VH-VL binders against p14714r889to1111. Designs and how they scored, part 33

Target 1, 223 residues: p14714r889to1111
Amino acid sequence: YLRHEVKDPEKAISFLQDLLHSSGLSEDQKRLLRTSVLCREQLAKVISDSDIEGIEEGYVELDCSEFGLQESLEAVVKQVMELSIERKVQISCDYPQEVSSMRLYGDNLRLQQILSETLLSSIRFTPALRGLCVSFKVIARIEAIGKRMKRVELEFRIIHPAPGLPEDLVREMFQPLRKGTSREGLGLHITQKLVKLMERGTLRYLRESEMSAFVILTEFPLI
Short names: E, the ipSAE of ESMFold2; O, the ipSAE of OpenDDE; V2, 0.75 times the mean of E and O plus 0.25 times the DockQ between their complexes.

## First folded at step 14 (VH-VL; framework fv_ontamalimab)

Design q4 (at its last look DockQ between E and O 0.03; V2 from the best seeds 0.00; counts 0 for: pae O 12.5 > 2, placed apart)
Fold by ESMFold2, look of step 14:
Structure q4 (fold): chain C 223 residues (1-223), chain A 118 residues (1-118), chain B 112 residues (1-112)
Amino acid sequence: as target 1 above (223 residues)
Amino acid sequence: QVQLVQSGAEVKKPGASVKVSCKASGYTFTSYGIHWVRQAPGQGLEWMGWISPYSGNTYYAQKVQGRVTMTADTSTSTAYMDLRSLRSDDTAVYYCARGDYYYGMDVWGQGTTVTVSS
Amino acid sequence: DIVMTQTPLSLSVTPGQPASISCKSSQSLLHSDGNTYLYWYLQKPGQPPQLLIYEVSNRFSGVPDRFSGSGSGTDFTLKISRVEAEDVGIYYCMQGTHWPYTFGQGTKVEIK
């Protein structure tokens, strides 16, 4: 391999990813490095996407490519880890290997943005009591189309103890933006709009006596 | 155990103000909105507005815009509706109700009768 | 404001007979989130309203299965399969899709 000077975080990410492909690292080492690179790449995209109006009007274009679901889910969990530790809230992941091992075609970074925001909100509104958990579940339904063309409908459930989000924030998530929309409400609203851009994308927030949950549906071509 | 208890009946003269209280218990007050609905004698239900105890955000029906102020005190879990410049046609029973985005108004107070005598 | 129109405005029903109440809105109640926020309330004499049906057809907790709701868009119906004495009161539809929330004018149900 060759060293080269790296003066920019984005260039460092690109260099590390290229190093990953050319080095003799084990599969476990490559997986961990990919996850770290994806986390930083997601952050850079989120920071540079400052056109809230384009997302609100639905004119933003998705940037689709092939991606691994396991790496994406791990990046999401890792991204929220700081808040999870700070608030003493544990994250429980519940999805089988056959689901997490899927390779999909879609906008990986927007999917991560959606899942990170809903997971962060769930952690934020879970009481800071020891032993409380936020559950992150993924359910897949595979559809065969044509000559072995497959699509998968993914249902993401982010479940936390009741009462969950204040009703105001649920309302802000789905209403048109206005003066006085909270910072949390703005983030959730943007997330809801991004879900609508995904194929068959829907987002619902369930509030029940024992638990509350985000339920996100979207569909991807399965590779 | 989820309960909304409102203040007692009021008799007012035209031009006065009335402030109705709504004390919540048995649930997390800041997690739900509070709606206000009134019912004139022999008439149907009229939605007046909504307040979030979490943020203090409000939305008022146009008919009462400018005359109503809704507030919430999180330290006492109590919502208030202040209606000013009372008229005879404001004579009604005033209800508060707990609001959920999906379930709607699922728990109601007992109502507060406000009578505005000419 | 969305106008909600109920028919009939009153019903006199023999106990055990079915009842049906129509509610029409002046515009679609389909929300941009994909749901329809149409509710039914019952106000018994001397009591505050109580929730029966939310999101068109879902029975609220403790509501008997003789109550059912249906409809879409602008046309909605509440049905009571067998009216009982405890069902006496005024039934209201309400929309929660658009600010401000609005009620129908009410349907008084009495038994003979």
Scores: ipSAE 0.469, ipTM 0.775, lowest interface PAE 3.1, mean pLDDT 85
Fold by OpenDDE, look of step 14:
Order: sequence, then C-alpha cells, then structure tokens
Structure q4 (fold): chain C 223 residues (1-223), chain A 118 residues (1-118), chain B 112 residues (1-112)
Amino acid sequence: as target 1 above (223 residues)
Amino acid sequence: QVQLVQSGAEVKKPGASVKVSCKASGYTFTSYGIHWVRQAPGQGLEWMGWISPYSGNTYYAQKVQGRVTMTADTSTSTAYMDLRSLRSDDTAVYYCARGDYYYGMDVWGQGTTVTVSS
Amino acid sequence: DIVMTQTPLSLSVTPGQPASISCKSSQSLLHSDGNTYLYWYLQKPGQPPQLLIYEVSNRFSGVPDRFSGSGSGTDFTLKISRVEAEDVGIYYCMQGTHWPYTFGQGTKVEIK
C-alpha cells in the first residue's frame, strides 16, 4: 500500500527535478538539485524494499553505478540537517581534498542510506547541549591493484559525544531481529546488514568514556 | 538452500589451461564474494584468490599471480577460475567458497579435482 | 604474506576428552576497524572444509557449543571441550585480515 501511495509523488518530484534541470540554473542551484535527486532516488529505493527478511538474509542485490563521493556525502549531510538544527548539534565534516574529485563504482544509494542512518543516530543521541558536535570524518586510502585497477578504501568515522547510543540499540543493531525490536534498532540493524553486502564492508560501534563512534569501512573501485 | 556446484574433474597436460566453474544458487550472487582454495593431495588448504561478482574486483595469491584469472558471470550466477601454464604441482582439488567478511567462507563447493600429468 | 602456524600438527584424543589447537600469526590480525578476522575450519574426511568459528570466537550456525575460539593479536586457540567421533578431521585456522588470505598447516584430529 505504501509503495503505491508513494510512487506517484515520487514520480512527480522526479519530473519536476528534470524540469528544473532543463531550466537555467546557477552552479549552486545545480548542486542543490543534484543533491535533491540523490535523496529522491534513495527514498525510492528504500520504499521499494519490501522484504526486510531478504535484507536480513543477504538476498538484496546491490545496484552499482558510477557516482561522485562528494555528491554522496552532501546528500547524506543534507538528510540530517533538520535533525541537527532541531537538536542544536553541529555537524563537523572532515573530508580529504581528494573526495571532491573521487569517482567510484558502487551502490551509492545504499551508501547514502548507511551513512545517513548512522549519522542520524549519532545526532539523535547526542545531548542537546550547546557546543556539542558530531564529527563526520572520511578517510581515503587509494591502492593500485595491478596496472589497470585502482581501488579506494574508505573509512567513515562518525564521532559523537558520550553517552552515545543506548546499549539496547547497540544490541539491536548487531543481534538478530526479533519481535519488539525498536524502530531505531531496526534501522541500525538493516544498516549493518547493508554494510555487510558492500565489498569489504564493516561496521563497528566504539564506545569510550568521552565519545562514541561509528566506524564504517568499505572499498570501491576508483574510476 | 545456498549451494555452490562445481564442474567435473579435469585431466590436463603440463602447459595446458584449465577452467573450473562454480555455479551459485539459493542467494543473491552479487552479494557475496567467491574465494578459490585448492588442496594438493595430502596437503593443506591454499588460498588462491577472491572475486567480487558485482564489481569484478579480484585478489590473487602471489603464487598463482599471472597464471590465474577469476571471473564471474552474473547472468548465470557462475564463477570461473582459469589457471594457465599448468604444471604437476597444480594437481589438487580446487574449491570455490562463498566469501563473507563477517562469517568467513560459509558455503563451499564440492571441489573439482584437477590432475596435471604427462 | 602472513604466516599461520598451527600446533600441534596432529592430535589423538580419547572421546570425551578436551582438545586444544593453537594458531599463531606472523603479524597481528587486528584490522583497522577493530575486528580480528581469524577463522577456524574443519575438513572432515572426504568432504570440503566447513566453517566452525569466525572472527576469533564466534561459532558459526549449527556448530556445537563444545567448540570455542579465543585469542587476540597473533595468538589464537580452538578448543573442543569434549571431543566426539564426528569431530575427526583436519582443522585449519585462516586469517582474513590481510590480502592474501592464508591458512595454517592444518591439525589432524583423530580418535584414540
């Protein structure tokens, strides 16, 4: 039912985005439009996920294509801005210069989904105190495999102040789904499963006395 | 049911090539890597390489580097291992296995015996 | 390449008695993500290997609780609390932290 109800509006948004694209836009406007398109596409993909069990069991196929990492990260950050503002939690982005020109091959929409969920969770459970910041760091390591193939190992580090995620949510993230799993837990669990589908994908949650962090590792072919 | 089914036994001459197939079923083929591991008679397991079916990325063991090519056909959910310039010490049972960075090689093929003899 | 060294290479155990296999790596298997990708496999006679333990200490689905893994860094251990006849085979440790993946020599476990 929900898929049916969301389909038409999604198509309309897509159509409008195409129209805007065809109009005279400034560079900044084009950038915003691109970000909105990526968000729409992510939304459409998520809503199409009709089988959570399939995700749980790893039956979901990744849709890989070429994408720009910077655009992806911008889409991620924009998705959490509302919550950031609401919670009065600042987001500090730390990307290497190479990110601006990095083109990768992979499932960008799933990457966005993973990063947005973890970033959202981090913001959500950061105390609403002035001056607190969630740090979104990206570390890239480029490696050459032979003469023809380059790959990049990406580490996404989402650092947030203590106390961090409730332990129950952390458990729900890494434990099998069960009846009664919270909405937040389900989201994080799915996120974890999605990361596992990605090449050399790993997701860890670190908890220290003063801070906690999501650490996501994955590799992509570098285009 | 997750299953990997490999091609039949091969007998080759030195210098020849062999191509072993590994057909996957019961899961999304592109969601997992495929490892290739061989075992010489009476010997231990030797990792040969790994391929990502959805990206095509590969890692090969140095020992077989230059002689091995791993490929994956997503349309048939089949992985292939091509080993060239065969020599007697390539005689082994060759296994394909579903890769998972969290759970390791959790599903194995039945193995393919490759015999290299003059 | 990371060298994996198992000890002992063979073990004969009376049914019901415990068994212990050591696996040492030539360098740390701790990955930058904080995880350690050390695996244990059992190859029963005439069969392909099967996964027993993943990431040092996690039992794979269907693996009896008499199997346990432990260790960190470069030293790892597989323990069988009570060896049964069905546990006969060759046990292999494998590191998956670094390319290329590498196996130990294998430990043959037999029943007395």
Scores: ipSAE 0.000, ipTM 0.497, lowest interface PAE 12.5, mean pLDDT 89
ESMFold2 (binder alone), look of step 14: mean pLDDT 94; pTM 0.959

Design q5 (at its last look DockQ between E and O 0.78; V2 from the best seeds 0.67)
Fold by ESMFold2, look of step 14:
Structure q5 (fold): chain C 223 residues (1-223), chain A 118 residues (1-118), chain B 112 residues (1-112)
Amino acid sequence: as target 1 above (223 residues)
Amino acid sequence: QVQLVQSGAEVKKPGASVKVSCKASGYTFTSYGIHWVRQAPGQGLEWMGWISPYSGNTNYAQKVQGRVTMTADTSTSTAYMDLRSLRSDDTAVYYCARGDYYYGMDVWGQGTTVTVSS
Amino acid sequence: DIVMTQTPLSLSVTPGQPASISCKSSQSLLHSEGNTYLYWYLQKPGQPPQLLIYEVSNRFSGVPDRFSGSGSGTDFTLKISRVEAEDVGIYYCMQGTHWPYTFGQGTKVEIK
């Protein structure tokens, strides 16, 4: 997905930054351009970090820092909102304030990448029927490790109506990459590899009679 | 009610071909794979291959590679297995089965008897 | 191709007694993602196979509690705690971790 939609992001960012310096723009136009430049800068980092060989072999370094979980979850929902509106699929969020107010130490960008891809896939494979929605749940279990450091296990559930993803895409998500892997399959495969890089990271795709779900477990130091 | 209904028995001569159909109902056809498994008289089960109705991707057992073609018609929710250059040891009951990544082959067709005799 | 070897190939059981079937693979069935795709199927007389156990130990929907699966790596076992008349047939293990999928030779279970 991101590689297909951005032909040459560094040149696009440079062009947008040049346009921002134009003396003919209103402050509203400059604000819109600044927002676009910031979004494209994040796309450039994602494309630069999409070294498939490095991700496949597990030597991509996580870029850890302190971050707020609420801001991350809001960013994820925002990143998929256009597709949600286009497909008329509602997103139902279910995470209590106690969970969303947490501050964590970890790779915020990679977490957003993981959650955005799974949410995007869930929206894409939900029929555009009234009353159908994708449910985004976050469950936390805080574990004190002696007196020193608190850690939290986060369980992210992205739930959508059955049957969900075609079996072939589930298979592509977990199998080694090959020539002929679909665009959607590539994105899901990268996602599960990124989850494996996370502390105690696991990803499973559950298929039940009424619903299907991505279940993602990660663990973070709690600030 | 999820079910797979296969075409009727076939009698063929060596060198001919056979095309077995497997019509799916009661579920979203493109969401699951289709496996083909055969069983010679008095023998065990032998996996022949798999097809994704979603993408058309296939994977075939080496023993039948080059003689088998598996296809799926999404407009009729029907999978097909075409086995060419038939030999007497192709005499078997041929099953189709719905494939799930975790459950494996969870729903099976009733079987189609193919007899290859001169 | 992964060779799946079942033992015994045949057993005759008094109703209500336990039964145990072994399945050994020529290679580990542990997938790189941490799952083991080992299945057990029952083929009753005159019927297509039916799924009993998936991922080593999980009972498929509607399968009685008397069936249990266990094992890891290359060694797997299906146990029937109390064999009933309806349990007669041929039991197959199958691996789905590696293409191509392969079955064991089958174990015929009969009532004495």
Scores: ipSAE 0.597, ipTM 0.825, lowest interface PAE 1.8, mean pLDDT 85
Fold by OpenDDE, look of step 14:
Structure q5 (fold): chain C 223 residues (1-223), chain A 118 residues (1-118), chain B 112 residues (1-112)
Amino acid sequence: as target 1 above (223 residues)
Amino acid sequence: QVQLVQSGAEVKKPGASVKVSCKASGYTFTSYGIHWVRQAPGQGLEWMGWISPYSGNTNYAQKVQGRVTMTADTSTSTAYMDLRSLRSDDTAVYYCARGDYYYGMDVWGQGTTVTVSS
Amino acid sequence: DIVMTQTPLSLSVTPGQPASISCKSSQSLLHSEGNTYLYWYLQKPGQPPQLLIYEVSNRFSGVPDRFSGSGSGTDFTLKISRVEAEDVGIYYCMQGTHWPYTFGQGTKVEIK
């Protein structure tokens, strides 16, 4: 039902974005527009997910295409800005310079979904104290495979102040779904399963005395 | 400082109920679980159950299933363990402990002695 | 339920000498996510248990480096490189990988 109800508005947004694209935009405006397009596409993909069980069982197919890593990261950060502002939690982004030029081959929308969910959760459970920040770090390790092909191992580290996520949510993230799983837990669990679909994808949650962190590892062909 | 402070010793008759409290301080109460572990005199540790103050979800050991109820009051950061239909073999020191998926049970209460005798 | 079996159940050690305690589980404690939730606790006389080792080999805060944990799957070991008087008590292994949590029988460590 929801899938059908949101289809027309989504198409309208898409149409408007296309019109804007053709209207003579500045470079900054083009960048914003691109980010909005990526967000819309992610939304459409999530809405199209009709089989949560499929994700749970790990037999969902990834839709791979070429994408820019920087654009993806920008879309992720924009998705959590409202919450960041509301909770007065700053986001500190730490990307290597090469991220700006990285073109990857993979399912960008799923990557955005994974990173936005983990970043959102980190902000949500950061104490509402002034001066606290969530650190969003990206580590890239490029590996040459032969003369023509390169791959990049990406580590996404979302570091947030203690105490971090409630224990129960962490459990829900890594345990099979059951009746009564919280909304937040379901989101995290699906995120964890999506990471596993990605090449060499792993998701860990670290809890230390002063900080907690999501650590996401994955590998992409570098174009 | 993270601390769990439990209620005082209890003496009960068989068939009665006992409710032990565990007040948490020094940390965000809803961020961690609470485990209950008991130890009969001269015996080892026995896990009784777990509660999430965040969700209210519980998991009980089969041995005490049906007789135990664990609750958590977030307003007072206090966990409760209610054990009903007491019998002599329920005589033990009862501990609450802060639970974390990573550290396990990293902070323990001082224990509450419950004696069941006719 | 997972059965945790400790050996020995009692150990008398001369101060300064090493000690080793084994803990075996009836099934693998390796979680599907790759972590192994095996813990070691020490209960000193008249006190509640205290955490020594978490996830097989990590020393908890304040735990001396003479304590070390190792193992995988179903076989785990706690080692004390040089036993001190303050190490007297009952040591318990515990698995937290599967519900319900279960403890070993405990190993009583005494000083000769």
Scores: ipSAE 0.658, ipTM 0.852, lowest interface PAE 0.8, mean pLDDT 93
ESMFold2 (binder alone), look of step 14: mean pLDDT 94; pTM 0.952

## First folded at step 15 (VH-VL; framework fv_ontamalimab)

Design t1 (at its last look DockQ between E and O 0.79; V2 from the best seeds 0.76)
Fold by ESMFold2, fold request of step 16:
Structure t1 (fold): chain C 223 residues (1-223), chain A 118 residues (1-118), chain B 112 residues (1-112)
Amino acid sequence: as target 1 above (223 residues)
Amino acid sequence: QVQLVQSGAEVKKPGASVKVSCKASGYTFTSYGIHWVRQAPGQGLEWMGWISPYSGNTNYAQKVQGRVTMTADTSTSTAYMDLRSLRSDDTAVYYCARGDYYRGMDVWGQGTTVTVSS
Amino acid sequence: DIVMTQTPLSLSVTPGQPASISCKSSQSLLHSEGNTYLYWYLQKPGQPPQLLIYEVSNRFSGVPDRFSGSGSGTDFTLKISRVEAEDVGIYYCMQGTHWPYTFGQGTKVEIK
């Protein structure tokens, strides 16, 4: 029954959620199912954001809810897995259980969209040389007023081998959209706009001698 | 190791054209932009334009728009600036510079003197 | 085009003394993503320009810490805490926030 697949994707997600409640699945299997549900929700959100002009002007409203960071990060990796296999680029995840086990309040699907696009771009622009990998690192810093733990600043680092993105793609990411903007540039531009909608959101692309990185800062209430 | 080597000095008459080359070495040519900047004798720096060797996209200063063509040959890692319909006020040293989005023009060529006189 | 205005246009400095160069832009250089693309270049006699400072205040690799940049919006400053003989030349500010990129007029720094 676990492998059974309904034909309607939305009903497939509902079926998987029912399995989480009624099945004797292991915690790893439940985590996989939660991640699959999040992937479907990300696809639906991408379709609803087809109004590029609305995103460019900042009219998009965040859709906030409680979410688990572990499941979100796993969904991101899964969303880029096909390209990773195709390009033979490994993805190395580097974040402690204490960070990944956090529960946050925010727009989970927009976070996934941001991380997926930057991870896809990093894979795309990793040279086709054997043994290269992309590193996905998450660093947390707790910010609180008084003695209560209320908020966390998350720093996402997506590190790939030098030279990284061509300078013109970095430029397209931050410059106003124009006729003739590349497909890759459009995706990165939308991503930086979405980061700006996040609390204390910043996106920077670092270029170092042996590696390059996306550095994304976001802040969430900590549940 | 990273360096930009430009072609030699040119002497031209008004109405002619000049093509200055900029050979890059020691880095991945398509990962950085190329800017062109000129400096008339005894004067300051004037930005002329930029090209992406990756995409071929360009942006030119208004003063030279319509007279300049910037190109890049990725097979030879060489950028070119072709300035047409030369005037005496085009007399300058022409520099190429490697462009990074954040660090700006971080490596410069040695300069190419172009003299336009009738 | 954004006009970049440097003051003073010329400085004579006693060795070991500080120097300060102002750069004002006709429009804010704060980019919508939150960065300010203001640069300082030094052109030593007979040489091409070299990058000193990027993004207002970041020293480029190998630039001595006696050089510092500051400012925001339309007003920017380059300071040299103790001028040395190797610091002589023409200093330019440049903005890269808006096309086309534009330079200030230059500030010639000389030793008295």
Scores: ipSAE 0.661, ipTM 0.850, lowest interface PAE 1.4, mean pLDDT 85
Fold by OpenDDE, fold request of step 16:
Structure t1 (fold): chain C 223 residues (1-223), chain A 118 residues (1-118), chain B 112 residues (1-112)
Amino acid sequence: as target 1 above (223 residues)
Amino acid sequence: QVQLVQSGAEVKKPGASVKVSCKASGYTFTSYGIHWVRQAPGQGLEWMGWISPYSGNTNYAQKVQGRVTMTADTSTSTAYMDLRSLRSDDTAVYYCARGDYYRGMDVWGQGTTVTVSS
Amino acid sequence: DIVMTQTPLSLSVTPGQPASISCKSSQSLLHSEGNTYLYWYLQKPGQPPQLLIYEVSNRFSGVPDRFSGSGSGTDFTLKISRVEAEDVGIYYCMQGTHWPYTFGQGTKVEIK
């Protein structure tokens, strides 16, 4: 029922975005529009996920296409800005220079989903103390495969102040789902499963005395 | 520093109930779980159950299932273990412990002696 | 339930000598995520248990370096390189990989 209810508004948003695209937009406006399109597409994909069991069992197929990493990261950051402002938690982004021109082949919407969920969780459970910051760091390692093919190993490190996630959410993230799993826990669990679907995808959660961190590793063909 | 302070010793009759408290301090109460472990006189450690103060989710050992209720009050940073229909074999020292996903039970309370006798 | 079996159940050691305690689980303690949640606790006389080792081989804060943990799968070992008087007590291994958590029988360590 809900899927049907959101279909029409989603289509309308899509149509409006197309109209805006055809209008005379500045470069900044084009960028904002692109970000909004990526967010809409991500929303549509999440809504269309009728088979959570498929994700849980690991047989969901990724929808791969060419995408720009910087655009993806921008979409991720924009998704958490409202919460960041509300919680007065600053986000410090640290990207290598090559991210701005990096074109990858993979499921960008799933990547956005993974990164937005982990970043949101990090912000949500950052203590409400003045001056605290969540660090969003991207590390890229380019590897040549043969003479003309390249791949990039990406590490996404989302560092947030201790104590980090509640113990129960960490448990729910890594352990089988059960009755009573929280909404947050379900999101993190799905995130963990999605990462596993990605090429050489791994997700770790570090919990130290001073800081906690999500560490996500994955690999993409570099176009 | 992280501390768990438990309530005092209890003496109960068979069939009665006991409620042990565990007050936490020195850390964010909702960020960690609480485990309850008991130890009968001269015996080893027995895990009783776990609660998440954040979500209220619990997991109980089968031996005490149906007779135990674990709760957590976030406003007072206090965890409670209620054990009903007490038997003589429930006589033990009861411990609460802070639960971390990676480090397990890293900080323990001082223990509460519960004696069940007719 | 996972059964944890410790050997020996009692150990008398001369001060300065090494000690070794074995803990075996009835099934693998390797979690699907890749971690192994095996813990060692020490309960000194008249005191609550205290954490010594977490995740097989990590010393908890304040634990002397004479304590070390090792193992994998179903076989684990706690070693004390040089036993001191303050090490007297009962040692327990515990698994936290699966519900319910389960303890070993305990190993009583005494000084000769």
Scores: ipSAE 0.910, ipTM 0.961, lowest interface PAE 0.4, mean pLDDT 94
ESMFold2, look of step 15: ipSAE 0.594; ipTM 0.821
ESMFold2 (binder alone), look of step 15: mean pLDDT 94; pTM 0.952
OpenDDE, look of step 15: ipSAE 0.854; ipTM 0.921
ESMFold2, fold request of step 16: ipSAE 0.659, 0.659; ipTM 0.846, 0.851
ESMFold2 (binder alone), fold request of step 16: mean pLDDT 93, 93, 93; pTM 0.949, 0.946, 0.947
OpenDDE, fold request of step 16: ipSAE 0.909, 0.905; ipTM 0.960, 0.957
ESMFold2, look of step 18: ipSAE 0.647; ipTM 0.845
ESMFold2 (binder alone), look of step 18: mean pLDDT 93; pTM 0.949
OpenDDE, look of step 18: ipSAE 0.866; ipTM 0.926

